VH-VL binders against q0atu2. Designs and how they scored, part 44

Target 1, 119 residues: q0atu2
Amino acid sequence: MLDKKARIRTSREYRNVFEKGKRLSGRFLIIYYVENALDNNRFGFITNKKIGMAVIRNRIKRQLRAIVREYQGQVKNKHDIVLVARAGIGKSSFEGMEKDYIAIMKKAGLFARNANKID

## First folded at step 15 (VH-VL)

Design yi1
Fold by OpenDDE, fold request of step 16:
Structure yi1 (fold): chain C 119 residues (1-119), chain A 119 residues (1-119), chain B 110 residues (1-110)
Amino acid sequence: as target 1 above (119 residues)
Amino acid sequence: EVQLVESGGGLVQPGGSLRLSCAASGFTVSDNYMNWVRQAPGKGLEWVSIIYRRGSTEYADWAKGRFTISRDNSKNTLYLQMNSLRAEDTAVYYCAREGGESWYYFDYWGQGTLVTVSS
Amino acid sequence: AYDMTQSPSTLSASVGDRVTITCQASQSIDSWLAWYQQKPGKAPKLLIHDASSLESGVPSRFKGSGSGTEFTLTISSLQPDDFATYYCQQWDEYSGEAYTFGGGTKVEIK
């Protein structure tokens, strides 16, 4: 799991990202992102019932957290980022999710200039 | 410098099998997202299958159970195994590489290989 | 499933004309839209990706625009080499169709 300080935890924090942040959609993910005043990034995850049963939603959430952990060191600092899983992600492979995360984060310009895992 | 060359097409009877090859040069197949796309005579383009960088695969619904995408890294070659072929599978089959900037588009295509399924 | 409606299916034009081709997605795909050109007996050629990014070597008379569900390919001044069939392409959120192509637009000489 992500470090506690790297997680968006409160409804107010989520609301701030949704209201003030930018939105970008990928194949399986929608990201909302905004700069924060911290020295670290924070991530939030949202899975809806449209994805499937609770077991599936929990699996997807675990997989997304794993992907975020893998690449978090390459993300530009001082951002709050919320990942919203789209309905189709329930039938996606892990690689499909990873591809989409990288693609959408690149498109948003959220990776550091010298990131090495995203090419 | 980048080049894709399909082969293996030909005439086959309904119910028959055929394996297509796509020889790549100028880049490494296993480092890219590779796809098969087909085009029936006088018709539009139709996606068939994708193989991800670490080997996950995805298929069109009509292709599942009959088509298998694979690769040989030592030969830098992409394959499409086609079984239980039908008349409606008659088409030019292209291998295509996804673009590196954002993916989800195809920047290089082979010349295509014609598959004709007929009695 | 995501649908992609491309229009018109056929377009007759003359050299020098401004040509416009439209693709409409059934659901928003932001800017994940590509355009291809295909000539008879040849493979498709990438023209534009990410809705408006011109591929290297493609003439500047080709312009892609749009976002969300409405996209347009514009040829500002049609050249003899531009008579061909054009396709738009998107991803599909759901399994069973990772990618969807428009039905195509044949640009022919008037």
Scores: ipSAE 0.916, ipTM 0.957, lowest interface PAE 0.5, mean pLDDT 95
Fold by OpenDDE, look of step 15:
Structure yi1 (fold): chain C 119 residues (1-119), chain A 119 residues (1-119), chain B 110 residues (1-110)
Amino acid sequence: as target 1 above (119 residues)
Amino acid sequence: EVQLVESGGGLVQPGGSLRLSCAASGFTVSDNYMNWVRQAPGKGLEWVSIIYRRGSTEYADWAKGRFTISRDNSKNTLYLQMNSLRAEDTAVYYCAREGGESWYYFDYWGQGTLVTVSS
Amino acid sequence: AYDMTQSPSTLSASVGDRVTITCQASQSIDSWLAWYQQKPGKAPKLLIHDASSLESGVPSRFKGSGSGTEFTLTISSLQPDDFATYYCQQWDEYSGEAYTFGGGTKVEIK
């Protein structure tokens, strides 16, 4: 699990990202991202009912957290990043989600240029 | 130099089976997202299947249960096993690699191999 | 599956003409749109990815533009080598149809 300090937790924090951040859509994910004034990144996750039942939403959230955790060290610092799961993600594989995350993050320029885990 | 060479196409009876091969050179198949795309004579392009770098697979709805994408890492070769073939499966089958920047596009294609399903 | 409407299906033009091909997606795909060129008996060739990024080696007369649901491929001055069929391509949000191609546009000599 992500460190508590690496999580977006409050409605105000989420609102700030949505209002001031940039938006980029992928196949399964939409990311909202904005620079923060911290020395660490924070991640938020949104899985709404469009994805499916609660058990599916919870699974997807766990998988997304796993992906974010895996690549956390490769992400440029000082960003608040919210991942919104799109409706179709419920039928996607873990690798599909991972691919989409990497693709979006690359396109957003959020990965460090010397990131070794980025394929 | 990147190169993809399909083989295994030919004439087959309805209900028959066929396995296509795609020999890759200049890159490692298992390190890339590899796809099959087909094109019926005089028609457009239609996506068939993808195999992810860790081995997960996806299929077009019409292909599920009849087509299987796989690879042999030792041979750097992609495969498409086609079963229960139908006349409408008649097409040139291409293997295609996804681009290395953001993916979701195909930067290299083989020359294609023709599959003809006819009684 | 997402619908991808490509127009026109056939286009007659002369060398030197400005040619425009359009692809319309049923839902927003941001900039995840690619263009391909295909000649008879040959595999498709990538021209443009991410809506406007020109592939290496592709002449600058090819230009991709658009985002969201509307995309265009423009050939500023048609050359003899450009007579071919062109396809747009997108990802699809839903499993079972990971990718969708437009119906194609055949650019032929007037």
Scores: ipSAE 0.895, ipTM 0.946, lowest interface PAE 0.5, mean pLDDT 94
Fold by OpenDDE, fold request of step 16:
Structure yi1 (fold): chain C 119 residues (1-119), chain A 119 residues (1-119), chain B 110 residues (1-110)
Amino acid sequence: as target 1 above (119 residues)
Amino acid sequence: EVQLVESGGGLVQPGGSLRLSCAASGFTVSDNYMNWVRQAPGKGLEWVSIIYRRGSTEYADWAKGRFTISRDNSKNTLYLQMNSLRAEDTAVYYCAREGGESWYYFDYWGQGTLVTVSS
Amino acid sequence: AYDMTQSPSTLSASVGDRVTITCQASQSIDSWLAWYQQKPGKAPKLLIHDASSLESGVPSRFKGSGSGTEFTLTISSLQPDDFATYYCQQWDEYSGEAYTFGGGTKVEIK
């Protein structure tokens, strides 16, 4: 699991990202991202009922957390990033999710230039 | 130099099977997202299938259960196994590589191979 | 499923003309749109990706613009080599159709 300090946890923190952050949409994900005043990145995850039953939503969250953990060392620091899962993600493969995460993060310019696992 | 060369097309009867090949050079197939796209005579382009870097696959709804995308890493070749072929499957079949930093578009295409399904 | 409406289906023009082709997505795809050129008996050729990024080697007279649901391909001054069929392409959020192409626009000589 992600370290607690690497998680967006409060409604206020989420609200700040939504109100002040930038938005980009991918095939399966929408990301909201904004710079923070910390020395670390924080991630939030949102899965809506449109994705499917609770079991599916929980699976998606686990998979997204795994993806974020895998690539977190390559993400530019000092960002709050909220991942919103789109409806179609429920039937996507893990690799599909991973591809989309990488693609959208690249498009957002959130990966460090020295990243080596994103190509 | 990147190159894709399709082969295996031809005339087949309804209900028959055919396997298409796409020989790649100038890049590694298993390191890329590879797709099949077809085009019926005088018609537009239609996506068929994708194989991801670690082997996950997706198919168009009409292709599920009849078409199988695969690859041989030792030969750097992409395949499309087509079973239970129908007249409406008549088309030029292209292999296409997703390219660029963002993906989700096709930067290199083969010349295509014609599949004709007719009694 | 995501729909992509490309217009017009056929366009007659003369050398030197300004040509405009449009694609309308049923859902927002931000800038995830590509344009291709295809000539008879040939494979599609990538012209533009990410809505406005010109592929290497493509003449500057080709320009892609738009975001969200409305996209445009513009040829500022049509050249003899430009008579062909053009397609736009997007991803699809849902399984069963990962990618969707526009219906195509045939640019022919007036």
Scores: ipSAE 0.914, ipTM 0.956, lowest interface PAE 0.5, mean pLDDT 95
Fold by ESMFold2, fold request of step 16:
Structure yi1 (fold): chain C 119 residues (1-119), chain A 119 residues (1-119), chain B 110 residues (1-110)
Amino acid sequence: as target 1 above (119 residues)
Amino acid sequence: EVQLVESGGGLVQPGGSLRLSCAASGFTVSDNYMNWVRQAPGKGLEWVSIIYRRGSTEYADWAKGRFTISRDNSKNTLYLQMNSLRAEDTAVYYCAREGGESWYYFDYWGQGTLVTVSS
Amino acid sequence: AYDMTQSPSTLSASVGDRVTITCQASQSIDSWLAWYQQKPGKAPKLLIHDASSLESGVPSRFKGSGSGTEFTLTISSLQPDDFATYYCQQWDEYSGEAYTFGGGTKVEIK
C-alpha cells in the first residue's frame, strides 16, 4: 500500500531528515520529520541488530509498515518521516507499536485536525 | 463524567485467588487503554498490567502466569484475576485509564480495593 | 528496566513556601513524564502530563518543567490542600514494566 513515491529511498534523503528534521522519541519508536517540497508524505524505516534476531526484526518492519499504511490518510502532507525502532520494540506487540506511533504522531502535530477518532 | 469503581478485594490466604472488578462509566472501556496499578501499605505505586484497545495485554514480570487482565465490554467492566497469591501481593489495587487524549499517563483512577494476603 | 530517582523523599514546608521536587530518569524519556498527587487513603490524581502540561482543574501554582532525564515539579505558593505525597511516572522501553514511578515525595507541614 505504500507506493514507491511514498518511500524515502536514498542515503541523501535520509541524511536530510536526520540533519534538518525534528526528533521525537516515544516508548518503542523515534521519529525524525521535516517538511518536503512534494505534494505527499514519504516514510522511511530503520531497524538494527540490537532489536533481536532477523525474524523479530522482519516482523517489526512488517508491522510498522502496516501501521503507517493504516493511518497514512490522517497524516498532514508534505513531510518526510523516518521511523527508527528502539531496542525494546523487539518484545512489543502490534498494539504496543500502534499505540506508540499514534502517540508520537499526535505529540509531533503530524495528524490532521479532523482525525478525532484516532483515540 | 468519568468514574471507575473497584470491588472484589478482601482477606485471602496464601495460594488463594481473587477476582477484582472495575466498573467504568462515562466512557467505553474497549475504546481505551486500561491498567491495573497497586500500592502496598506505606509504599509507592507499582504498575501491574495493561489491556489494549484491541485486547492485547502486557504484565509486569512478577505478575505473569499468576494474574490475568480481562474485560467484559457488555458490562463496561475491567477485571484482574489473581491466582497463587502471596504475602507480597498485599496492596490496594487501582484500575486506571490512560488519558482520553494523551496516552502513557493515567488521567482517571478508581478509589482502589484492598487485597490482604495473610495466613 | 528504567530507573526513576525522585528527591527529596520527605520535605517539610510552610504554607506560602515555594516547593521544588525533582525526578531523574536513567534514560531519556523526551518529555513523557507525569506528576501525580496522592493524599492518604485516596487514589493518585494526575496533575501534569507531558512534563509541563497542566491537567484541567489543577491550580496554576503547580508547574512542571524538564525534558530528557531531569524533571522538576514546583509549587509556587504552598496551600493547605497541597500537603500530600507526589509521584513522577514514566514509560519503560522494555516489556515487563511498561510504567515506572518515582519513590514519592511526602510534603509535610513544618
Scores: ipSAE 0.818, ipTM 0.915, lowest interface PAE 0.7, mean pLDDT 90
Fold by ESMFold2, look of step 15:
Structure yi1 (fold): chain C 119 residues (1-119), chain A 119 residues (1-119), chain B 110 residues (1-110)
Amino acid sequence: as target 1 above (119 residues)
Amino acid sequence: EVQLVESGGGLVQPGGSLRLSCAASGFTVSDNYMNWVRQAPGKGLEWVSIIYRRGSTEYADWAKGRFTISRDNSKNTLYLQMNSLRAEDTAVYYCAREGGESWYYFDYWGQGTLVTVSS
Amino acid sequence: AYDMTQSPSTLSASVGDRVTITCQASQSIDSWLAWYQQKPGKAPKLLIHDASSLESGVPSRFKGSGSGTEFTLTISSLQPDDFATYYCQQWDEYSGEAYTFGGGTKVEIK
């Protein structure tokens, strides 16, 4: 699981991102993101009920958390970022999700320019 | 210089099998998202399959169960195994790379290999 | 599955003409659109990615624009080398059609 400091936890925090933040859609994910007043990033995860039952949605969340953790060192600081899983993600592979995450984060300008882990 | 060279096309009877190869040079196949795309004579382009960097795969619905994408990293070569071939599979088959800032797009294509399925 | 409608199917033009080709996506794809050029007997060549970003080595007379569902490729002054078929391409949220191409626009000499 992500560090407690790196999680968006409350309904108020989520609403702030949705209401104040920018949105970008990829193939499997939508991200909402906004600058925060902290010295770190925070991540939130939302799964669509159309993806499947709780066990499937929990698997998707676990996989997305693993992807975010892997690339967290490359994310520009001071952002609250909510990942919303789209309905089509349910049959996606881990690699399909990873590719989409990297693509949308790059397109949003949220990765550092000189990161060697991302093409 | 990036180069993709398809081979293995030819005339095959309905119900037959054929294995296409795509020899890559100037880059490493396993560092990239590799795809097959086909084009029936006089028709448009149609995506067939992708293999991800870590080996996960996706297929067009009509190809699923009949076609298998794979690679041999030691030979830097992509493959498409085609089984239970039908007349409607007649097409030029291209291998194509997704890379860099062109994710979700095909920045390099081979010249294609023609597959003809006919009595 | 996502559909991609490209128009016109065929376009006759002269050297020096301004040429416009359109693609319509059935659902919003933000700016995740590519344009390809294909000459007879040759593989497609990527011209534009992300709706408006020119691929390296592509002449600046090619311009892509649009977002959401409507996209345009413009050639500001047609050159002899530009007589070809052009395709747009998007992703699809569902694995059964990961990528979808437009039907193509053949640009022919008048």
Scores: ipSAE 0.765, ipTM 0.895, lowest interface PAE 0.8, mean pLDDT 90

Design yi1
Fold by ESMFold2, fold request of step 16:
Structure yi1 (fold): chain C 119 residues (1-119), chain A 119 residues (1-119), chain B 110 residues (1-110)
Amino acid sequence: as target 1 above (119 residues)
Amino acid sequence: EVQLVESGGGLVQPGGSLRLSCAASGFTVSDNYMNWVRQAPGKGLEWVSIIYRRGSTEYADWAKGRFTISRDNSKNTLYLQMNSLRAEDTAVYYCAREGGESWYYFDYWGQGTLVTVSS
Amino acid sequence: AYDMTQSPSTLSASVGDRVTITCQASQSIDSWLAWYQQKPGKAPKLLIHDASSLESGVPSRFKGSGSGTEFTLTISSLQPDDFATYYCQQWDEYSGEAYTFGGGTKVEIK
């Protein structure tokens, strides 16, 4: 589970990422990301009605949170990152989402180079 | 050295079945996203199917229900089972690896195996 | 389904010519575009990934550019080894159509 301090919670926090951050689109996801003044990362998740019904959108959001949790130890610190689900994600597999997340995070330069270190 | 070697092509009658193999060396198949791509004689390239690292699969709509991608990790080998073959399936079939450092691109291809579907 | 329009379908050129091949996506794909070279009877060879990143061992006369929906492959001075068919390739946002290729551009000796 993502810690409460690792979540983007307010409209102001989301707006800051959208207005000041960089944008990068993948197959299923768009990320917006900006450096923050914290010692940790924060993640936000957005789904919209184009994806499907509310049950589908909630499932997608839960799957994206699980993916982010799995790889969060490899993400460079001090970033606010918003994941926006694209319409095509509604019929994607978990692995399709996972692949896309890794691909866009690598392209954004957000993974630490020595991520294989033991916790 | 990365190598991909397809086999199992040949002449088959409409309605028949054929299993293609792709023997990989120089890398581990299960650590990578592996694809089949085909090319009809004198035509362009057409994606067929992917198998993800954890075993999930995705198919071109026209292949779904007729073709099955699989792998045998102990033999480091990718397969394409093709059923209910039609003349339009006549093509050279390539196996391809998505790039070892950047996904969504095919960095290594086999030389292909020809499938001819004709009465 | 995403469409990928590649032009021209055939291009006649001489050694030393500058040639330009264009690829147009129906929706924005950011910079997620590959270029492949294919010689007769051979498998495609990845030339450029991420629109402009040249693969190892590919001559520097090959240059990719573009983002969004419009992309170009330029060969600054055509060499005898460059007479081949070129394909661009993208992903498709929707499952069941993961990758699509352009129709190809055959570069022929004039």
Scores: ipSAE 0.819, ipTM 0.914, lowest interface PAE 0.7, mean pLDDT 90

